# VHH binders against 8-oxo-dGDP phosphatase NUDT18 (nudt18): the designs that were tried, part 31

Target 1, 325 residues: 8-oxo-dGDP phosphatase NUDT18 (nudt18), of Danio rerio (Zebrafish) (Brachydanio rerio) (q568q0)
Amino acid sequence: MDSQSSILEENLEKILRGEGLEFDSVAEQVDPVTLRKNVCYIVGAVIFNSKEEVLMVQEAKRECYGRWYLPAGRMEECESILEALQREVREEAGIDCQPITLLLVQEQGPRWVRFIFLAEETGGSLKTTAEADDESLQAHWWDRKSPLPLRAHDILSLIDAGLKYRRNPWFPVTQPVDFPCHVVCQRLFLTFISSRADADDRLWLLMSNNNTSHHPRLPIVVSFRTYISKAVSKLIEDCMPSSYISVHIRGILGVQHNGRIPGKTDGICFNTLVLLENTEEGAEIGSPPSLETDCYRWQEVTNQGLKAKIIERIKDGSVLPFQSL
Short names: E, the ipSAE of ESMFold2; O, the ipSAE of OpenDDE; V2, 0.75 times the mean of E and O plus 0.25 times the DockQ between their complexes.

## First folded at step 20 (VHH; framework vhh_7aqx_2)

Design n2 (from m5 with G26E; at its last look DockQ between E and O 0.82; V2 from the best seeds 0.00; counts 0 for: unsure alone 64.8 < 65)
Fold by OpenDDE, look of step 20:
Structure n2 (fold): chain B 325 residues (1-325), chain A 125 residues (1-125)
Amino acid sequence: as target 1 above (325 residues)
Amino acid sequence: QVQLQESGGGLVQAGGSLRLSCTTSEFKFSYYSMSWFRQAPGEEREFVGAISGSGRRTDYADSVEGRFTISRDNAKNTFYLQMNSLKTEDTAVYYCARDIWGYSFGLSEEYFDYWGQGTQVTVSS
């Protein structure tokens, strides 16, 4: 019993640090995703210079010709997310960059995911009009004040997020870690907090109850057609059918991706922090919601240090933002 | 259902100060980021600022940065908006809201599930 608990705690600690875990429980019945066939990954960079100007690129594509956007593009086969980012920034802006952290993950279902990075310039030279090609016309450092015909205004929020992070990082540096995954899925760090009168809050994690597993595992949910965020809700609806339970996705603790084997390891596993809330009037529940399935069980976190860390992450909101568009 | 209630609004002269409060019925108040919004007549609602559940992190709109301060007292289930150096442009109905995310940066009102009824702040010249 002690060994299993220890393993679980270690795994939870890894997840909290943004590290990856091996993918053990993907249902064999789920088809792998294939990059550029049935899934599209986009990378984008927010890069500032010493004057807090933002690196912008002028679009060469017909649909948005001459408009300006952040360096961004589609991932290609056999590259990591970081490699893709560096490639795109180089191709579009002529700039070499080093990713600092993921800044935001955006999704439109499992078929479209965009990774926005905060990155720093490490070298290169701004792409000029003389170097214009199909990737971009030119690059420029934008002071964020001067008029610039933007392709879309969504970049303004991204830029703002980048600035804010630079000034005051609110979550640990988070970068994709090299762990193979076949599908687009979430490993759920699903939490419930129960309060006792005059006592410390109790923290509960939902765990998979697999007979084949030697140790408790965090649940994994695969997204097929719906928003990635909705997969969590579906799981909760299935396990805890109650109108009084609210599901709050807090953010991402880590991103696992390999991408080295096309059609096999093109998936992404998001380690997602979720907080469940009981919205029943007057219900101070001293225990987590009842489960209607044996597939899952509640595990109380009794390790005080670990409990404190998890609660801190929740309270601070120190997680990578995950946005459904 | 979580209820939010704003208070502290009123009439103040330009250059003056006002402190708004928002009290919530939320049992786990400290686990949620809270935000202030405002809406001037004929204008869209705009983000004013936010504070994390722990109170360790705050964020402000550029228009209020350096003048407004957000704080919270989790023991009282209350968070505050201290408004200093008020301008006529600050005239609006101020709303408090609960963030359903860890922190949404005020990107969209869609990230907030509960809202207060608002309190009127009027800054006279």
Scores: ipSAE 0.735, ipTM 0.885, lowest interface PAE 0.7, mean pLDDT 92
Fold by ESMFold2, look of step 20:
Structure n2 (fold): chain B 325 residues (1-325), chain A 125 residues (1-125)
Amino acid sequence: as target 1 above (325 residues)
Amino acid sequence: QVQLQESGGGLVQAGGSLRLSCTTSEFKFSYYSMSWFRQAPGEEREFVGAISGSGRRTDYADSVEGRFTISRDNAKNTFYLQMNSLKTEDTAVYYCARDIWGYSFGLSEEYFDYWGQGTQVTVSS
């Protein structure tokens, strides 16, 4: 087996397992993002007790005073995403926690990215009204049936996602991994499926061309002052403008972050699974779309074991959901 | 534009059974999860259940769990909703939809890019 192929295949396996890869570089020179200047990350927790009641906090903020929500808050400097989650749950609810898995990653345009976790209580005790402060008034376990004045109803779907994951996980446990990144970006596990009426499907990955690299790399797209979801579509329009292609961001394979150095490592790399669909009517899809640039090339996945793993992930929808609000 | 075609709706007595089908030939069917939704008169559309592209995973709304079964036949580009022990509150228009988000399990309708026209199911007392 070619040493370049073996290295690439090992790296693809790491990404599929959610382990990530060190972040090397981007094609275009961009300034690092800075937490609380041009990026805002929010963490939120879905935590159940043994009775399947969900942890809720009563808001102290003027705009939603007395209404109830999940424990949630903004990430601060020098924190990992996990550290931010544990701090927010402790501050708002009095509870210590440990994450089980990410359940959902959300974006609200360029304003913020929110990380929703399923987590478990590991200690502490519920915050009482005697301990009320600017963070919250109190915390309670909610039976999910009794009337409760909610700050917003968006959390009902998040609570349901947590219950469903506990009962029947549909994607592998996915946690943020400790790799620094200076921008908000996506490493694209970008797939195209070609087939003929009487043959097995063929799987193609888009790869970056790089004359100085020992081994091929997956493409990276950077988001700046725009929706994360839009960056993928822009790449496709730039390199495949003549093709009838729909872009389906299927979900996230992994999340990479390390906030150790404010202003330098405040970025996040999402490893995203993308499926391209040829929408040309009646055409048999025998090969991937033509590329109108030499920055990329299509590479067929010929390792049958790896091909089967990737196809299974696509067909099962076994990926961390990503929602653009 | 891809079209999804539902069939199998009709009138049935409470306690009876119906089987709905949803067919297409315009996309790589096995690569997409599919869902059933329903809408009763004057109500918002609600999630009924979902099935992964491979057919290996299913999920159901609490109101139908244990009574409804979703399945698919990828060789025929068809997926099904078997409805047993029908109740009058199951009366609705039933829609099939294609999920582009991997597997949304009804988390949000915005991740369904193709919808059928619907088929009426009426359960009489």
Scores: ipSAE 0.780, ipTM 0.901, lowest interface PAE 0.8, mean pLDDT 87
ESMFold2 (binder alone), look of step 20: mean pLDDT 77; pTM 0.795

Design n3 (from m5 with A61K E65K; at its last look DockQ between E and O 0.77; V2 from the best seeds 0.80)
Fold by ESMFold2, look of step 20:
Structure n3 (fold): chain B 325 residues (1-325), chain A 125 residues (1-125)
Amino acid sequence: as target 1 above (325 residues)
Amino acid sequence: QVQLQESGGGLVQAGGSLRLSCTTSGFKFSYYSMSWFRQAPGEEREFVGAISGSGRRTDYKDSVKGRFTISRDNAKNTFYLQMNSLKTEDTAVYYCARDIWGYSFGLSEEYFDYWGQGTQVTVSS
């Protein structure tokens, strides 16, 4: 096979494995994001002991004083996402931890992005009331049945997801990878499935026409001041405005972040799996939607191993969930 | 156009069984996870269970585990809910729904873009 096709396919495999790709630029002229100025990242942890009790912290903050929640907090300058997780669990609960996997990524528009992890205890000791401070009053293992005054009930489904993942994982271990990024953006694994009655389905990926590179590259769409999910819809409106297209963000294949240089590496690149559906009545779906710009092109995935991996992720939903609130 | 239609509801005595079907058309069925929901009078609609596009993965609300089984037949564009050992608290309108956001396992109804009209299941003492 030629070197350009081999490079593309290996890069797609890296993204499917959650390894990411080095990030160096976007096509658009945009200012870098800055932590705690125009982005806010929150980390939270689901941690179980050997009895499947979940780690909970009692809030010290005025607005929720005395109520219980998962260990959670805001990322600080010069931290990776994983470092923020470990610091917050230590500060609020007294526990050292090692992440197992992301369980859910959530967004509340441009206000914040929250990373929920399944993690395991590796040391430390539960914070007691004698050690109460501004971070938390204490920490306990909760049996998930006894009455406990919760700050909010949104965490109950996350605790259940953590238990299910421990018992039978439904997507590959997915952890943030150490690649700097200056904007909040998505690298789009944007798929379309076409078929004829007498043949196997054909898988198409949307590729950028970037004349700087000798091989096609996945599109990158920047999300600043808008919901991450809306950035994908904007791209579709721009390049397929005459088509009846539904956009299905299936989930996240990977998360890339570094955080080392405030104001320069505070961004995040999400590698997202997206399925397009043509909703036009009576229309043949034997080909991908027409593109009304030359910025992109459809490329068929003909490598059968790679095609099978991508289709499996789509059919079984074996991707990290993403929720827009 | 995308269509989902439930069938198989009815009246059954406690301890009995029913099998619900959801027949689908207008989309590539095997590429979508599907779920069953139910709604009793005066209550919010609740997740019952889910099945992945290939049928390899299933998930259930705790109260129905071991009694209910979800399956699918991708050649017929249909998926099923086999309900055994029925209880009076299983009385509800049952809905099928298409999942567009990976495998949601009941996180929120916003992950479901098409819903059937529902079929009544009534379990009598």
Scores: ipSAE 0.789, ipTM 0.904, lowest interface PAE 0.7, mean pLDDT 87
Fold by OpenDDE, look of step 20:
Structure n3 (fold): chain B 325 residues (1-325), chain A 125 residues (1-125)
Amino acid sequence: as target 1 above (325 residues)
Amino acid sequence: QVQLQESGGGLVQAGGSLRLSCTTSGFKFSYYSMSWFRQAPGEEREFVGAISGSGRRTDYKDSVKGRFTISRDNAKNTFYLQMNSLKTEDTAVYYCARDIWGYSFGLSEEYFDYWGQGTQVTVSS
């Protein structure tokens, strides 16, 4: 019993640090995703110079010709997310960059995911009009004040996020880690906190109750046709249909991706922090909601250090934002 | 039911101070980041500042930095906007809002699921 608990705690700590866990529990019946066939990944970069100017690229595509956007593009086969970012920034802006952290993950169903990075310039030279090609016309450091015909205004919030992070990082550096996954899924760090008037908060995690595994595992949910964010809600509805529960995706703790084998390891596993809240009026929340299935179980986190750490992450909001578009 | 209610608004002279309060109910207050927004007549609503659930992290619009301070009392389910050295341009309806994420720093109004009714702040010359 002690060894199992220890392993679980270690795994939880790894997840909290943004590290990956091996993906062993996906049902064999789920078809793998294939990049550029049935899933699209986009990378984008927010890069500042010493003057807090933002690296912008002028679009060469017919649909948005001459308009400006952040360096961004589609991932290609056999590249990591980081490699894709560096490639795109080089191709579009002529700049070599090093990713600092993920700033934002955006999703539009399981078939479209965009990774926005804060990155720093490490070398290269700004692409000029003389170097214009199908990737871009030119690159420019934008002072964020001068008029610039933008392709879309959504970049303004991204730029602001980058600036804010640089000034005061509010979550740990988070970068994709090299772990193979064949589907787009979430490993759920699903939490419930029970508050007692005169006692310390109790922390509960929802765990998968697999008969085949001797070790408690975090639940994994696969998104097939619905928004990634909705998959959690569905799980809760299925497990706790009679309960008045509000599901809150707090953010991402980690991103696992390999991408080295096309059609086999093109998936992404998001380690997602979720907070469940009982919305029942007057309910003394001494215990987590009852489960109507044996597929899952509640596990109390009894390690005081770990409990405090998890609750702190929740309260501080120190997680990577995850946006459904 | 989630509820947010602003109070403390009013008329003040330039250079004066006001303290706004937002009282909340219907959710675990300490687990949510909270934000202040304001909307001047004829202008779009703008982010003023935010505070994390723990109160350890704060963010402010540049134009209010050094003048405004956000704090919270989790035991009272209330957070505050202390406004000092008020200017005429601070005149607006001030709103409190709950962040749907961990901490979004007011990047978009879409990241907020519940809003107060607002309180009027008028700064006279």
Scores: ipSAE 0.823, ipTM 0.918, lowest interface PAE 0.6, mean pLDDT 92
ESMFold2 (binder alone), look of step 20: mean pLDDT 84; pTM 0.869

Design n4 (from m2 with Q28H T108S; at its last look DockQ between E and O 0.77; V2 from the best seeds 0.80)
Fold by OpenDDE, look of step 20:
Structure n4 (fold): chain B 325 residues (1-325), chain A 125 residues (1-125)
Amino acid sequence: as target 1 above (325 residues)
Amino acid sequence: QVQLQESGGGLVQAGGSLRLSCTTSGFHFSYYSMSWFRQAPGEEREFVGAISGSGRRTDYADSVEGRFTISRDNAKNTFYLQMNSLKTEDTAVYYCARDIWGYSFGLSEEYFDYWGQGTQVTVSS
């Protein structure tokens, strides 16, 4: 086995397991993001008790005073995503929690990202009105049936997602991993599947073709002004200017974040699974689309085990959902 | 060209059963999650259920849970909606749709890029 191929396969397997890779391929000319200056991260928790009641908090803010929402808040400097979640749940609900998994990542461009977790109670006591402060008025276990004045109805979908995951987990446990990143970006697990009449499907990955690297690397795309989801489309348009290529983001395989150095490591790297589709009539489905640049190349995945794993993830949809709002 | 076509709709009495089919072409069927939607007269389109590309995962709206079952045959590029214990409230035009995301749970119609023309289901009292 070519040493280069072995390294690539190992890296791909790490990504599939939700692990991180070292971030080394971002252009030096990109300015780092700074938390609470030019990027905002929000954490939220879906927590159930033994009766399948959901933990809710009553808002103390003037704009939504007395309305109910999930425990949620903004990340602060020098904390991990998990630490932020635990802090917010404690502050708003009086409850200690352990994150189980990410449930959903939501984005409104690179300046606003929300991480929704499924978590479990590990201790504490429900915040009462006697303990009301600027964080919240009180906390309550909601049976999801009784009338409750909600701040927003978007939490209903989140609660449903949490309940569904608890009943039948459809993707591996996914938690942020401690890898420093200075920008909001995506490492692209960009796939193309070609069909053969009398054989198994072929799987192709788009790889960065950097002369400086001794081994193929997954492409990284930085989002500056547009939705994170649209950054992939831009890359494809630049590399494959065909009107017949559709870009389908399937979800997130992993989240890399450190956050320990303000203004330097406040970035996030999403390991994103993407499926490309050729919609051209009569197109030969036997090969991936032609590239108009030498910056990228197609690499066929020949390892049968790895190929099967990737295809299974695609077919099962066993990835962390990513939503653009 | 991607095509979706529903069939199997019709008139049925309350308590009866129907099986809808959605036949697809023009794409790698097994690599996409598929969904059913319905729209009753004067109401908004609502999510009914979904099935993953592999068929291993299914999801249903609360209103149809336990009564409806979604399945798929990837060799035939077709997926199905088995509707049992039908109610008058199930009367609607039923649509099949392709999910371009991994599994969107029908959260938004924006996650679906291709739709069928729909098939009428009428449940009489």
Scores: ipSAE 0.821, ipTM 0.919, lowest interface PAE 0.5, mean pLDDT 92
Fold by ESMFold2, look of step 20:
Structure n4 (fold): chain B 325 residues (1-325), chain A 125 residues (1-125)
Amino acid sequence: as target 1 above (325 residues)
Amino acid sequence: QVQLQESGGGLVQAGGSLRLSCTTSGFHFSYYSMSWFRQAPGEEREFVGAISGSGRRTDYADSVEGRFTISRDNAKNTFYLQMNSLKTEDTAVYYCARDIWGYSFGLSEEYFDYWGQGTQVTVSS
């Protein structure tokens, strides 16, 4: 094993642990995104008390006045994602909180990305109607059974996901990590499984051939105006156009964001686990799809420990969900 | 081609047991979580339970927890729903479905790309 293989395997382990990697610049003609101009990020919190009642806030805004929802709001300039979460929960519910994990990331392209957290109460007191303002009218613990006039029912699945994670976590704690990024993008942990009846499965990972970087790197796809999930499909169309390929975004291994310099570090890098399925009738199943370009190559994962970790994450679905709405 | 087929449905008296099977083909079965759903006449489809690709993780709707057990046999490309202590409200068409998220535990139907045709379970008093 040489130093290039050791560096690659170390970087893959970091991604699997949710630690992230330094984000290098992308192609020169990609302008940085700007918060509240061409990106909008929303944070939301699922917080339970000891009775498994969920923290709810009563909406103050005119179009949903008096209806109930999770604490949620837009991220502001110069905030980390975690700082935005803590600020929103305090402003809307009067509660101090500590994030436990991201629970779900939802998206309708870069102009609408919602980060849902499981979090725990660490202080403060529920906002009362005497403290009503433009942010919210009040906050209550909801038993999840009694009728409550909800702003929207989309939060019911989020609350259930939070309960299930709290009782039996199915993916490692995943929180945003402090790495600046100027675009909304995905670093692709893009996998293919080749199977033969008479042999063990083989695991392949798509790598960039990047002469300007001295080491092989995971592919990066940038999102501009459409669903973030579609960027993976574009890469597949570009490098595997002759194949019948289904793209399964299994979820997120990590989230990288900094936000400290408006208009320069407002981007987000998602480290995304992707499984490719070749659906071509009559094709040999034992090899990865043919590549129509020399910009990428398939790398077999031959380190048995690393291979086992990756396969386990795929088989158990042990990743943060990434939902396109 | 991905194919899912349920079997094992039928008529059973309340308090009885029944075992459903979902036989699969055309994909790497062990790399996908699988779920059971059910639909009674005039009602929306309801999550019953899920099992991860390795079989290590299972999850159940509150209405069936403790009575139903999901298992899988990856060598046979088949997963099962063991239904015990059946009640008349368990009467429904039962569907198996493939999860492309990896493990959605049934919270979002949009991430189930293939569904079986269903098998009828009828529980009489």
Scores: ipSAE 0.801, ipTM 0.908, lowest interface PAE 0.8, mean pLDDT 88
ESMFold2 (binder alone), look of step 20: mean pLDDT 84; pTM 0.866

Design n5 (from m2 with T108S Y114V; at its last look DockQ between E and O 0.83; V2 from the best seeds 0.82)
Fold by OpenDDE, look of step 20:
Structure n5 (fold): chain B 325 residues (1-325), chain A 125 residues (1-125)
Amino acid sequence: as target 1 above (325 residues)
Amino acid sequence: QVQLQESGGGLVQAGGSLRLSCTTSGFQFSYYSMSWFRQAPGEEREFVGAISGSGRRTDYADSVEGRFTISRDNAKNTFYLQMNSLKTEDTAVYYCARDIWGYSFGLSEEYFDVWGQGTQVTVSS
């Protein structure tokens, strides 16, 4: 019993640090995703110079010719997310960059995911009009004030997020870690907090109850057709049939991706922090919601240090933002 | 039931100060980031500022940075908007909202599931 508990705690600590866990369970039951066939990944970079100007690129594509956007593009086969970012920034802007952290993950279902990075310039030279090609016409440091015909205004919020993070980082540096995954899925760090008037809050985690595993594991949910965010809600509805349970995705603790084997390891596993809330009037605040299935169980976090860390992350909102578009 | 209620609005002269309060009930207040929004007549609702559940992090719109301060008292289930050096352009209905995200810092109104009724702030010249 002591060894199982210790393993669980260690795994939870890893997840909280942005590290990965091996993915064993869901791969056999769901068809793997294939990059550029049934899933599209996009990378984008927010890069500032010493004057707090933003690196912008002028589009060469017919649909948005001459308009300006952040360096961004589609991932290619057999590259990591970081490699893709560096490649795109080089191709479009002529700049070498080092990713600092993921800044935002955006999704439109399991078939479209965009990774926005805060990155720094490490070398290269701005692409000029003389170097124009199919990737871009030119690159420019934008002062964020001068008029610039933007491809889309969504970059303004991304730039703002980047500035805010640079000034005051509100979550730990988070970078994709090299772990193979076959599908687009979420490992759920699903929490319930019970408050007692005269006692410390109790923290509960939802655990998968697999007959084959002697130790509890975090639940994994696969997104097939719906928004990644909705997959969590469905799982909760299936195991906790109560109209009074609210599901809140707080953000991402880690991103696992390999991408080295096309059609096999093109998946992504998001380690997602979720908070459940019972909104029922008069509900016993002392225990988590009842489960109607044996597939899951509630596990109380009794390790005080670990409990404190998790609660702090929740209270501070110190997680990577995850946006459904 | 989850509820938010604003108070403290009113008429003030330019250069003056107001303190708005948002009282909450029906949820574990300290585990949620909270935000202030405002809407002027004929304009779209805009983000004013946010505070994390712990109160350790705050963000402000550029238009109010340095003039407005957000704070919270988790024991009272209340958070506040201190408005100093008020300008006529600050005239609006001010709303408080619960952020169901970790900390959305006003990226989208879609991340706010509960809103107050609003309180009118009028700044005269």
Scores: ipSAE 0.805, ipTM 0.914, lowest interface PAE 0.6, mean pLDDT 92
Fold by ESMFold2, look of step 20:
Structure n5 (fold): chain B 325 residues (1-325), chain A 125 residues (1-125)
Amino acid sequence: as target 1 above (325 residues)
Amino acid sequence: QVQLQESGGGLVQAGGSLRLSCTTSGFQFSYYSMSWFRQAPGEEREFVGAISGSGRRTDYADSVEGRFTISRDNAKNTFYLQMNSLKTEDTAVYYCARDIWGYSFGLSEEYFDVWGQGTQVTVSS
């Protein structure tokens, strides 16, 4: 691959930088997702002040009344993910904020996807009990040591991740980028590493075949009423059913969302880094798995600079974490 | 099969040092972050520290930072826990574990797909 490989390499570089790509057409006939009908997105914020105290809100909802949590809430129609974050922090805590980076993307089956951000205070004033409403009772800076009745303890690891990122970032700043998408899907940076004795490892990417495309494209898998993580496993089972392969979703390289047109742009495209592991006993890992379909092909990454960048992201886990609950 | 085996545990006097090893086989070691955990009797397992695939990043629990050092030798498919200034509170079974979900150091145990059998460390006074 000559001139097409140059276009592919530029697109791969964009994805590695978190810039995203125009959303490719989806072959399968799937209706667009609709916010609050068949998708639910939640945003949450980890915000520290200069004393490294974390912003907390006291819950007003009956089932967790008086308990404390991070500022968090559901995305509304016509919002970007970042707009939803800023609105929720303002509504619940009285604080204006600027996002720094995503820290974690979580899924709870088909129920919801949650975006946790590290963010910084840019204005506003803490909500007091005099301002209590259905959104929250009040907000405080928590020293992370004093006893505080928490709604749930899952936020403790999120707060710790935020502190670690502030002190020494381990992946590039990753924020949602403004590209419309009508489905919940993943563009797969699906990798296989092959090796031989006394030779450098070879890096392979799974590429889609397309009758209409002039250049190679990364595969897209769609999720509907299922776990996002399961869509990758299904692709592997469909195209490599005879192989002994473990699928490792290493993390997210980028998030694409727009939200501008309800019912048409309520989807999200995740650019996902995946590592396949050959688990066959006694097998050499010198070549990628056999493909039992013409829908895909393996493409070796021969550009040494690009190869090194991808391998570094894999070896150091330098990607936005993705958690399936 | 992916296998992890801890070694180097034993009895050590408080204030002493001990080096644990985790030897690995059956996978491309340098492409995975690795972690140490420990569990004292009657307690939950706790994170001790982690090291990235290249060895360029390490992370430690507050209770051991400054006293413990994690390193790896990718040519030998082995990573290590150097334990200095040991305290009786460090007495536990120590486990090594493989991380498969990107950076998860300390997020939860679900990011670790393969665990060793453990090695006992006992610190006496």
Scores: ipSAE 0.834, ipTM 0.923, lowest interface PAE 0.6, mean pLDDT 88
ESMFold2 (binder alone), look of step 20: mean pLDDT 83; pTM 0.855

